# Designs tried in a protein design chat: VHH binders against Protein KTI12 homolog (KTI12). Part 1

No score or structure here was measured in a lab: all are predicted.

Target 1, 302 residues: Protein KTI12 homolog (KTI12), of Arabidopsis thaliana (Mouse-ear cress) (q9lmh0)
Amino acid sequence: MALVVICGQPCSGKSIAAVTLAETLKESETKQSVRIIDEASFHLDRNQNYANMPAEKNLRGKLRSDVDRSVSTGEIVIVDSLNSIKGYRYELWCIARAAGIRYCVVYCDVDEAHCRQWNKERSDRGEDGYDDGIFEDLVRRFEKPERRNRWDSPLFELYPSREVIDKSSPVILEAVTYLTKTVDSKTQDVRILQPSIATQAARFSEANSLYELDRATQEIINAIVEQQSLGAAISRVTLGNELPPIEICRPIGLPELRRLRRTFVKLMGQSSLSGPPLPTDADSAKRRFVDYLNREFGGNNA
Positions, changes and structure headers below are counted from each chain's first letter, unless a header gives other numbers; antibody chains are not in Kabat numbers.
ipSAE, averaged over its two directions, is called F for ESMFold2-Fast, E for ESMFold2 and O for OpenDDE. V2 adds 0.75 times the mean of E and O to 0.25 times the DockQ between the complexes of E and O.
[cut] marks letters that were taken out.
Atom coordinates printed by the task and the answers are left out, and those that the model quotes come from them; centres of patches stay.

## First folded at step 7 (VHH; framework vhh_8fcz_2)

Design s1 (from d9 with S30D)
Fold by ESMFold2-Fast, scan of step 7:
Structure s1 (fold): chain B 302 residues (1-302), chain A 122 residues (1-122)
Amino acid sequence: as target 1 above (302 residues)
Amino acid sequence: QVQLVESGGGLVQPGGSLRLSCAASGFTFDDYAMYWVRQPPGKGLEWVSGISSSGSYTTYADSVEGRFTIIRDNDKKMVYLQMTSLKTEDTAVYYCAKDSEYSDSWYDFDHEGQGTQVTVSS
């Protein structure tokens, strides 16, 4: 039981990597059952899937939904798509974590020049390639996986432009070993993800910071929604843990609260990518989010 | 139809200043966070700065912190990037970006403009 996310630039050899990994797993000593989830399974061509942002978001939503259903079947699930957006890989990692299964990323690291050449060659042969505008847009927005991030680890890097990818490829064999590892009942195993202690505050690790930030801010949103539904706090929402109150002059709907939360997490994520680390604990994250909400609502008494 | 139009780029010497502008239309401007991102020659897209819908919360990349300031004018539906102490490494095409409406997306933009070229050269 595992989730494998194949990642890479358009025309970087991802499908060859996915098929090679699946066949090697099926032929392994443990005879693993493997399912590949890919764009072709939805019967749309590449240019239709990437024609505009709504189409891409629809594709990611369909792939995520299929993954969420499939991880409950006890099979190894391989997601073969661009998986180019860091936030989307984080969401897939959350699915694996919730299911208590192994997770890894297989990255086909091919430079843009080779990807452009291979895309052109596919188009010249009348095969399924990307239109130039779509290709350049996808390349520009690609977010390279980073080993330091939990949602990008373990990271297995393949170089299809430097070597032939087949069942004897060392990195493929390393991934197979990781995915088929048997738990020793007397040793530690990273395969089984234990939930955090429910009654104690969790410290943020760097790799876990976005997950903890997401969780902490969601708790604030839930508290606001609950208090508004009771009608007791029409202008002031009081939170536990000695947090400052949230001053609001009107009822705030769930869609607006979700948008504000998403924006906050994104602004914090930008700082993390190029600046200082995220908050070190849940209480700090909650206080910063409450301050953010008060500023956005015009309370300005933080 | 969302439209973002950048302007203000050009050639400037190291240590110089430029102000980039972004004119927004086709959406409720004061409901969305706005961002500046850049693409240096031969490199991928790099986050520069972000500003909340009210303008009360801003964030910056470490490489530009203290040198760049993001500002918005909700009445005029404008976003600005005030750039000072420019370095050759700031050479890039600069894009204005609108926050994503997609729930649970932290790194995606719904729309980007066509960009404005900034070249810092002695």
Scores: ipSAE 0.100, ipTM 0.617, lowest interface PAE 5.7, mean pLDDT 76

Design s10 (from d9 with S56D)
Fold by ESMFold2-Fast, scan of step 7:
Structure s10 (fold): chain B 302 residues (1-302), chain A 122 residues (1-122)
Amino acid sequence: as target 1 above (302 residues)
Amino acid sequence: QVQLVESGGGLVQPGGSLRLSCAASGFTFSDYAMYWVRQPPGKGLEWVSGISSSGDYTTYADSVEGRFTIIRDNDKKMVYLQMTSLKTEDTAVYYCAKDSEYSDSWYDFDHEGQGTQVTVSS
């Protein structure tokens, strides 16, 4: 059992790589059972899936849910999609770790010019291509996998613009060898964690509270950034009549604010297992987050 | 290369105390929240405690609230779990875990250590 994440620019030959890998695995000496999870499984037009950020997040959520469900089936699961966002690849890697299964990334490394040409050729043939605006947006937001990151490793790089991808491709054969080798748990560097039943149940039942927490904290971050953009130096950020102010003793950038927000959401989520209840409304969520930020910044709000 | 090394586990009587330590290296320690999680014999992983990057915000599972205290020393790059009033149910391998840099999922950890065994018996 394993999880394979296919990654690449729009129109970079990902589906050919996925199908070739699956066929080679099925024909291997161990006769692996393989399941491909792709966008076509959800019966939506390609351009509808990527029309806006909510649609794209919904697609990623559906793919992730299908992966999480499928890793219990005892087969090799291949996720054939853009998988272009590093945070999303990290989430898929966490699913594999929690399931105790092997993981790898197959990257179709094709330059933008070839991807544009292949997109145009698909459209000319009446096949599913991307609208130009959607294509350019996806290209701009693509986050290339890097071997040094554990959620991008092992990384198998294919070059569809430079070579024919088929069952004899050396990189495909390397991936097959990796995916079919005997697992020796005694030599593993990192223990694979299984989520407890309580953790899984709490995560599922808390979906609405976690959504509210995510949205409310994002609004606070946006307000802080907006207020800081209006002044060269601000030691206090006022967020409205009902919220305490945030005391800032040094310049703070968006990346740091986003990290603090992610950490806060996780700390709140973990405590829901048998700890303090999650905030149930936007105002209480915002107040807890503001308190958290003031503690982290060391500000005195009296 | 992220490294987390736990120590301080051992055999202790019910009602006793232990202090677990976790030495961190390979990342900017003061930028990340840290967690203690445990795995009892024959059971899955369960969350125990968390501490924010500053050390000023902490959370605990109900089963350990009031008995365990999580603390950190950013200068020494250490996180500790002070355990008191230990129960047989606390018997588990305890792991130190680093917060994720990329995932928004509340159950996800970037790295875990090798673990330290705590046995509460008699």
Scores: ipSAE 0.187, ipTM 0.659, lowest interface PAE 4.2, mean pLDDT 77

Design s11 (from d9 with S56T)
Fold by ESMFold2-Fast, scan of step 7:
Structure s11 (fold): chain B 302 residues (1-302), chain A 122 residues (1-122)
Amino acid sequence: as target 1 above (302 residues)
Amino acid sequence: QVQLVESGGGLVQPGGSLRLSCAASGFTFSDYAMYWVRQPPGKGLEWVSGISSSGTYTTYADSVEGRFTIIRDNDKKMVYLQMTSLKTEDTAVYYCAKDSEYSDSWYDFDHEGQGTQVTVSS
């Protein structure tokens, strides 16, 4: 039992690597059962999956959920997607650790120029390719795996632009050897763990208060952006009768506001595990977020 | 290149105290929330504590609430974890982590340090 994470730039040959690895494992002396989890199983096209950050986050959530369900089946599970974000690979590694199974990353290392060419060739043939804007954004945000990071190790590097990837590829055979090595109960690579914090995090997606928190904080950001657009010298953003104003000492850009919102949502999510429950209504969510923003913009008022 | 260097770990008796430090570089420190996470021997990673970019909001796992305090110094680009009333269950490698730019998931974060070992034993 193992979890394999395929990683690489858009159009870098990841699916060929996944299929080749799966077939080689099935034909090995141990006759391993293998399951591939990929984007196609969710019935969305590539451009829909990566159209914006919420869509991309939703795709990663679906893939993670399918992985979490699959790791207890006694099969080798291969996740075939970009897996380009270091934090997401870390999350998948945590799932493997919690399940007590082996983990590795297979990285298809292809330079941007070849990936662009292969993407164009797919589009020209009427196949599933990325729109140029989406492709360039994904390339820019790609976080290359590094073997010094525990969630990127062991790291098996393939070079599809320099060599043919098939069942005789040395790196494929090395990965198969790693995944099929036998251990006794005293030498297990990974121990079965009690439920991790990752299982607690799954609870947030089911809570009504998380939905209200997301909606309410977005409304606050929209109000700040709108009011700043009305004047260059805005020192106070007014949000209505029930909310205190937001005091600002300088123009605040949308990227900064989005970062502050993301941080607030994460901190509030963690707090619900040990502190007061998440807000269940929009007004309480907005008040907490406004307080958070005023403290962040004004510094420590303690 | 994000770089996080943890220090301050060691061997301590149950009931003792330790202060962990994290030196950050390679990003605008005052713009990001910071976290402490730990990995006990033979276990997965566990979130321990978080602190907002200004330091005005903090959060803690149930297992450490009331015993640990997270602090940051934006001028020095440092994060600290003050640990008191240490238990054998606190034995772990402790890692400092930076908030991720691309995910709302509470455990998606950047980490590149080697960690610092805390052993609580009599």
Scores: ipSAE 0.017, ipTM 0.532, lowest interface PAE 7.2, mean pLDDT 76

Design s12 (from d9 with T58I)
Fold by ESMFold2-Fast, scan of step 7:
Structure s12 (fold): chain B 302 residues (1-302), chain A 122 residues (1-122)
Amino acid sequence: as target 1 above (302 residues)
Amino acid sequence: QVQLVESGGGLVQPGGSLRLSCAASGFTFSDYAMYWVRQPPGKGLEWVSGISSSGSYITYADSVEGRFTIIRDNDKKMVYLQMTSLKTEDTAVYYCAKDSEYSDSWYDFDHEGQGTQVTVSS
């Protein structure tokens, strides 16, 4: 019983790593039962799943749900997907902790040039590759696992571009040794725990609400960027008659706006049920985001 | 590089108070939101509180609202969690987390601290 998270860039050899690990575990002295959860298990289209943030969240939600169900079966569960977002690996780690099972990350460390080449080769053969735009977006947003983070540890690093990954690979054998331990020296017993639903994702009631929030806040950022492009010395961004203006005292770059937007969505998603209700429509979402931006740009404008 | 160091945990009786501290270094602290999350014994992770980069926007989990206060001091590069009216259900390892600088994903967190144990028992 364990949860293994395979992580890596698009087209980095993750599926070969997952299959090799699973076969090695099945042939081990303990004869482990292993289940691989991947996008193909749900008959999901690769490019459709990564076309936009709501689709990507739906994919992660489906994978997470299957992981949560599968960790109660007594099998070793291997999640074979990009698992590129630190926060998502954190959620998977939470599932393992709640279930009282072992956890590790297997990272296929392949440079972007090789991943791009392998993606092109798949496309040329008529196999499932990523569209160039989607591939480059995924590469840009990839959050490399770091063993210093508890949700990325223990970390087993593979280098498919530098070596053949097979059952004799030292790192595969190290992972197998870790996963087949019968007793943890620090935990006497494995307890079945109730999963915690107190995560950011659990705060959004429906996919439609999340989609509206995503779209509404992005529209505000687009308006700020557009108006700043028309004049370097703007002090106010006007958003129409129903929204208050945004007061700015300096040019605001796109990376800063994206960070502010992401922070806003996280903070709103985690807001108390005893506090103000989450926005249910685009206008409400835009107004709250504008208020948030004015507070951030004005410092202590509470 | 980025470092987060938590402190202030300990053993307290129900109804007591504790103040947790998180010292940040290796990044421009005033540019990033900060979060507190906790893990009770034998349970999953639970979000506790978040505070925007300026300190102007704050949010709390239902279970702690009215009892806990998140504070940040950008000059000292510190984030704090003031806990009052502690309950046995608040027993957990508490972690400090930083918002991501390079990802557009809602789920990104960069660097969690090592954690600090809070035990509420009579």
Scores: ipSAE 0.247, ipTM 0.697, lowest interface PAE 3.6, mean pLDDT 77

Design s13 (from d9 with S53T)
Fold by ESMFold2-Fast, scan of step 7:
Structure s13 (fold): chain B 302 residues (1-302), chain A 122 residues (1-122)
Amino acid sequence: as target 1 above (302 residues)
Amino acid sequence: QVQLVESGGGLVQPGGSLRLSCAASGFTFSDYAMYWVRQPPGKGLEWVSGISTSGSYTTYADSVEGRFTIIRDNDKKMVYLQMTSLKTEDTAVYYCAKDSEYSDSWYDFDHEGQGTQVTVSS
């Protein structure tokens, strides 16, 4: 039993790698039971899944939930998606460790030029390819796996642009050997990670509050972006009569606002154990976020 | 290339103090929150502390609240963890971790260092 994370640029041959690995595992001496979890089961085309951050987050959430439900002591689970965000791979690694199962990453290392060519060829054939804007955005945001990171190890690197990936591929056979080897209880190669009780409690008991916090903070970001679009010289963003204004000394870009929001949500979730509980309503969430932004903008702009 | 290098670990007696340091390079340090996480022998990963991009907000696990202080110096690209009143239960490998740019999961990190061993024993 194991969790395998297939990783790579859009149109890098990931699905061929996933299917080849699965078939090789099924034909191995141990006759492994294998399940592939992929995007095709969600009945949306690639461009709909990656149209915007909420859609992409929803896709990752569905894949993660399916992985969590599928992880067992009897089956190898292969996640076939971009798995391009290191934080998301970290989350999948935590699921594997909590389940006490073996974990690895299979990376299809294909240069951007070949990926772009293969994407164009798919589109020319009328297959499910990426629109240029979506493709370039995904390439820009791709976070290459690194063997030094625990959640990217062991790392099995495939080069579909340099060789045909099939059941005889040395790296595929190496991955199969890793996934099917038996480990004596006296010699542990795998460190079993269990999420801390504090981490589990905050994540599960406060799920609704974290969702409301996420929604409320996104509304604040949208308001800032909208008001800045009306005049780049705005030094103060007004959010209604219940909330203090946000003081800005320079135009703030959407990428920076998104990072600040993600960081705030993450820090607030963790701090619920050391201070006041998470906000139970949108107004409280917005007020805390506005205070956070004013502190961050004051420090960053001085 | 993103690099995080921890230092400052060692052997200390219960009640003692240690200051851990994390040197960051390869990214715009002031744009990301930073965290300390630890892994005790034979146990899973435990979140310890977090600090916002400016240093204006800090968070702590309840097990270390009041004993540990997280600090950052954006000019030097450093994160510190000042540990006081150390207990045998604080024995762990301590990792510096960088916030994920795109993940919304509250325990996700996209990089961590090699770790530094802290042993609290008489």
Scores: ipSAE 0.151, ipTM 0.609, lowest interface PAE 4.7, mean pLDDT 78

Design s14 (from d9 with S52T)
Fold by ESMFold2-Fast, scan of step 7:
Structure s14 (fold): chain B 302 residues (1-302), chain A 122 residues (1-122)
Amino acid sequence: as target 1 above (302 residues)
Amino acid sequence: QVQLVESGGGLVQPGGSLRLSCAASGFTFSDYAMYWVRQPPGKGLEWVSGITSSGSYTTYADSVEGRFTIIRDNDKKMVYLQMTSLKTEDTAVYYCAKDSEYSDSWYDFDHEGQGTQVTVSS
């Protein structure tokens, strides 16, 4: 069982990729059961779904809800939509991690010019195309997946404008191999918590909180790095009127800051399953992280 | 490379106490957070407690908070779990785990070894 997130610009060949991957998985030696979750299941057309921010958030919420319900079925779940917002991909990644299943992103990398042409051709045929204004807005707001981000990895890149996507496509076969491989206890050392009813209910709210936590803590790290780059001996990093300052007695390198942030996010994530809930807003997340950093920098047991 | 050796488990009556120990080697111990996780009979792994690299910050599962204390000694490369007021529900194999350098997931851990069995019987 796994969660596959299809990602790409509007009219970039995502549905062909999703269907091809699903069929290849169903025909594999292990004969995987596969479910595709897509926008076609909703009663609104694509222009209605993307007409304004509330409608778009509602669409993402419905897709996310369907994913959360589907990941417990034992099937491989493929989410076929734009999945263009990194925060939303982060939420889907959190669902996969909480469910203890494999996760990957399949990205249809097509340049804007081809996407515009295919959108126009679709509209000319009387098919469900995007209105120009909506299309250009979506293109401007698209956040390209990056392999270095944990919620965008492993990343399988397809190029529908340069190649035919079919069951023989090398990248499709690579994704199938990843999704069907047997877990090797020596190479896979992930310790997955079993879901309970309370854990399942909290998980959906937790996905947003984990995204806020991740984003807020990264902003703090960026601020520390920026202030240290001024070359002055910085004994205090100030982050605004509502946050306590960070007291440091030495320059802190980016690798150490990244390690501290990773540890903090992990510890906060663990406590949310049976402890107090995660912060629901950026300010609360930043305050907890600043407290954590001050304890790590200021606590001297010697 | 990374080695973690748990010890200190045993049979104890409800309300009793045990101290689990974990000896670490093969990495710079003072650079990594450490965790205790457990596997009750017939269930999956569940997280119990965590401690930051310096020891200045700790977290606990609700079910053990106030009863368990996680401690580390960076000079000795040891992490401990002091367990008090033990309940039958605490029966499990306990593992210590190292924070993963390569994973940002809050439930990914590196560990090695057989764990230590804790049985709470009345």
Scores: ipSAE 0.018, ipTM 0.530, lowest interface PAE 7.1, mean pLDDT 76

Design s15 (from d9 with T59V)
Fold by ESMFold2-Fast, scan of step 7:
Structure s15 (fold): chain B 302 residues (1-302), chain A 122 residues (1-122)
Amino acid sequence: as target 1 above (302 residues)
Amino acid sequence: QVQLVESGGGLVQPGGSLRLSCAASGFTFSDYAMYWVRQPPGKGLEWVSGISSSGSYTVYADSVEGRFTIIRDNDKKMVYLQMTSLKTEDTAVYYCAKDSEYSDSWYDFDHEGQGTQVTVSS
């Protein structure tokens, strides 16, 4: 029993990796039962699923629901989609932990140029390719898995642009060994209660806003760091004509700024119900973050 | 080394009030946001409320907005949840949680306490 999350850029060879892994698992010494959950079951074309954020959220919700239902069946479940958003991968990891099963991520690491070329070749063959605008948007929003994150580990990296992925691929065999023979006592012995469907749905509906918040708030942090580097005793950070200044009474280190930013993003993301509405654009996100920082710095200097 | 110890739970009638307390130790309390989460019987965890490191910013789940208030005292290393107009649906084990230093995920808390039981029943 395990949950495998396939991850990668659009047209990065994910479905080949998923099928190859599934067939290798079925033919292993232990003859594992395997289920692949993918987008094909929803009877919408690829571009319809990714036409706008509500459509994407609906797709991810359906995939997550299928995974949640399937992990109690006693088989290995492979979820084959972009799985591009870290908050969504975290939700899948929570499902695996609540079920007490093994978890891993298989990442098809292919550069944008090859993915773009493979998308073009797919379209030229009359197969399901992404429209250029949708493709470029998905590439920009992709959040690369990082082995240091618990929900991205263990991480099995495949490079379909450098070699053919088949049943003899070393990384596929490593993943099979992990899934069939290696016991992960940390995920198996630690019981984490699954967040309620209502709570998880509320947090999920806000997950897509994290990318917008991360980018806007990171720009503010970068500006603070840059201006502090120019003046050792700076007491005011100016961010252009449309944003209020940030008043600082002491030097603020990068680790503290990063912690404040993470906390702000989390507090914003957890309040989807009767709290202040999530920012709808980058400028409103920046203004709210600046206000947050001014209150935190003023409170800390009381 | 991090410890979070909840208290203040108990049996209360619908419409009643309770104040939960969480005593924190083993970390620089004033550097971290704090949260209250709950687990109703037979259900998963539900996020309830959060408070920024300074206490100047608070957020609430829709189900408790206007009824619950989260407060912190950085000098005493305490976070509180003042609950009013309690409903049978508020019956749960309530946990105090510390914000994660290492994760950007909103589902990830570095540490949770042992919990305190709140039962709302007539």
Scores: ipSAE 0.207, ipTM 0.690, lowest interface PAE 3.7, mean pLDDT 77

Design s16 (from d9 with T59A)
Fold by ESMFold2-Fast, scan of step 7:
Structure s16 (fold): chain B 302 residues (1-302), chain A 122 residues (1-122)
Amino acid sequence: as target 1 above (302 residues)
Amino acid sequence: QVQLVESGGGLVQPGGSLRLSCAASGFTFSDYAMYWVRQPPGKGLEWVSGISSSGSYTAYADSVEGRFTIIRDNDKKMVYLQMTSLKTEDTAVYYCAKDSEYSDSWYDFDHEGQGTQVTVSS
């Protein structure tokens, strides 16, 4: 079981990559069952799906819901869409992690000029192309996947403008190998309980994404580690004028900071909708995390 | 080996109160967040509440906010759930859980044991 996220600019060959990957997986030694979730499953054309922000959010919400429902089926699920917003890819990654399945991103790396040409050629053929205004808006807002981000890894990069993508493509074969390799047997001596899907799905509807919370808290951890490495006995970490300082009574190791961050994100993600809302921006997320750390380190600071 | 032993459940009428207890052993209790999760009859697991390792931060599900209070005693290695204004919908097996070391996913936590049954009925 796995979740594959296809990513790329409008008209970058994503659907060819998705179909090629699916067929190669079906023909593999393990003969994997594969499902593709794409925009064609809806009755709106592509220009209607991207006409405005509410329509685009509705499309992403429907795709996310289909993924969430499908990851428990025992199939490899391929999401074929732009998947251009890193916060949205983060949400898909979270679904895969909650389901305990493999995850990867397949990125069709095609420059804007080729994408514009292919969009125009598609329109000239009477096929379903993007209107120029919609195309340029999508290109401007595209957030390229980065291998260093966990929700963009492993990253399999395809170059449809430089090569033909088919079942013999080296990157396709590498992705198939990753997706079909046997799981190492690990014994768990405790039962791992997961929150209900309904509870987790409700949190994804918040105005501010859990991606923003995750990123902001990682920045705080990095700042603490860096400042501790520069001083022999740092008792206070300063994070700029807008944030309170972090009071440290002893050196704090990276493993402990990572555990505190994970716990904070988990507690925040599970908190009541009638309680304090999720942070609406990076600064408010950082402030809440700093307050959390000061309470955990000192126990006596409100 | 992590051991978590829940107790304090029972039969109570609507509007009543109960306090659940969880005794922990096999790990450094003061280093980990603790959680309460419940499973109503015929339904899946539902998150109820969580408390940070120091006890300074708590979180609650919408369904229990304002009615339940999570508390911990690090010296005694205990976590408690004080339940007030109980409703028939609170009927469930309640499980105590430890923050997970096995997954970096914010969805996961560790639990072992049978839990404690809470029945709210008139």
Scores: ipSAE 0.237, ipTM 0.715, lowest interface PAE 3.5, mean pLDDT 77

Design s17 (from d9 with T59L)
Fold by ESMFold2-Fast, scan of step 7:
Structure s17 (fold): chain B 302 residues (1-302), chain A 122 residues (1-122)
Amino acid sequence: as target 1 above (302 residues)
Amino acid sequence: QVQLVESGGGLVQPGGSLRLSCAASGFTFSDYAMYWVRQPPGKGLEWVSGISSSGSYTLYADSVEGRFTIIRDNDKKMVYLQMTSLKTEDTAVYYCAKDSEYSDSWYDFDHEGQGTQVTVSS
């Protein structure tokens, strides 16, 4: 039993790598049962999945949920998607650790120019290609796996632009050897890897609430940025009649606002299995975030 | 290069108290939220507590609410977890974690610490 994460730029040959690995595993001496989890498994349109951050997070949530359910089946699970965000690969690694199964990353290392060409060719053939704007955004945000990171290791690197990827590819055979190697339970028990930080998969049922929270908090950040752009030394940001104002003692840059928002969403997400409960609507989400920001900017009772 | 060093664990009887410490280096400490997570023997990781970058906002898992207090000292680059009324269920390796800058995922944290063992037993 194992979890394999396929990683790479949009249109970097990931699906060919996933299918080739799966078929090679099925034909191995041990006759492994293999399941591929991909975007097509959910009948999702590629461009709709990556149109905005909530849609992208929803896709990752669905893939993660299916992975968590699948790792108990006794199969080798292959996740075929961009898997472009280091933190998301870290979450998948946490699932593997919690399940006590093997983990590896297969990286299709293809330069941006070839990926753009293959995306164009896919679109020209009437296949499911990325819209140019979405493609360039994904390329810009891609976080390359590094074998030094525990959630990117072992790392098996493929070069689809330099060679044909098939069942005889040396790297595919290395990955198969790793995944089918006889496991000594004593050796597994002795292997002390750095601990995973992710909590258990029970949070998948809350995916929509967390994505709504993310969207609502992004609206607050946008309002702060917009109002600060209108004049120098704004000391208060007004958000409408239903929300308290945000008190600012200094100009707040976008990087700091993004960090504060991400931290708030993570704090809410991590507590969701116990408490406090997640907001059920946008207004409640915005009120909690405004309270959080006012505390961070003002330091009540300091 | 982020480094987190936990300390303060040990053996304590049920109902006892311990204070865990985490020394941070390699990043602008006051810019990031900090967390405590734990791994009980034979179980997965569970989130325990979080504290915002300023220290003004804290959250706790229901299992520790009212018993544990998370505190930070930005000048000393330290995070603490004050644990009271300890139960056998609190037995775990405790890890200090930093908020991740490279991920938008709400489950993701950077972790460079080795952890500190807390054993609650009579």
Scores: ipSAE 0.020, ipTM 0.512, lowest interface PAE 7.4, mean pLDDT 76

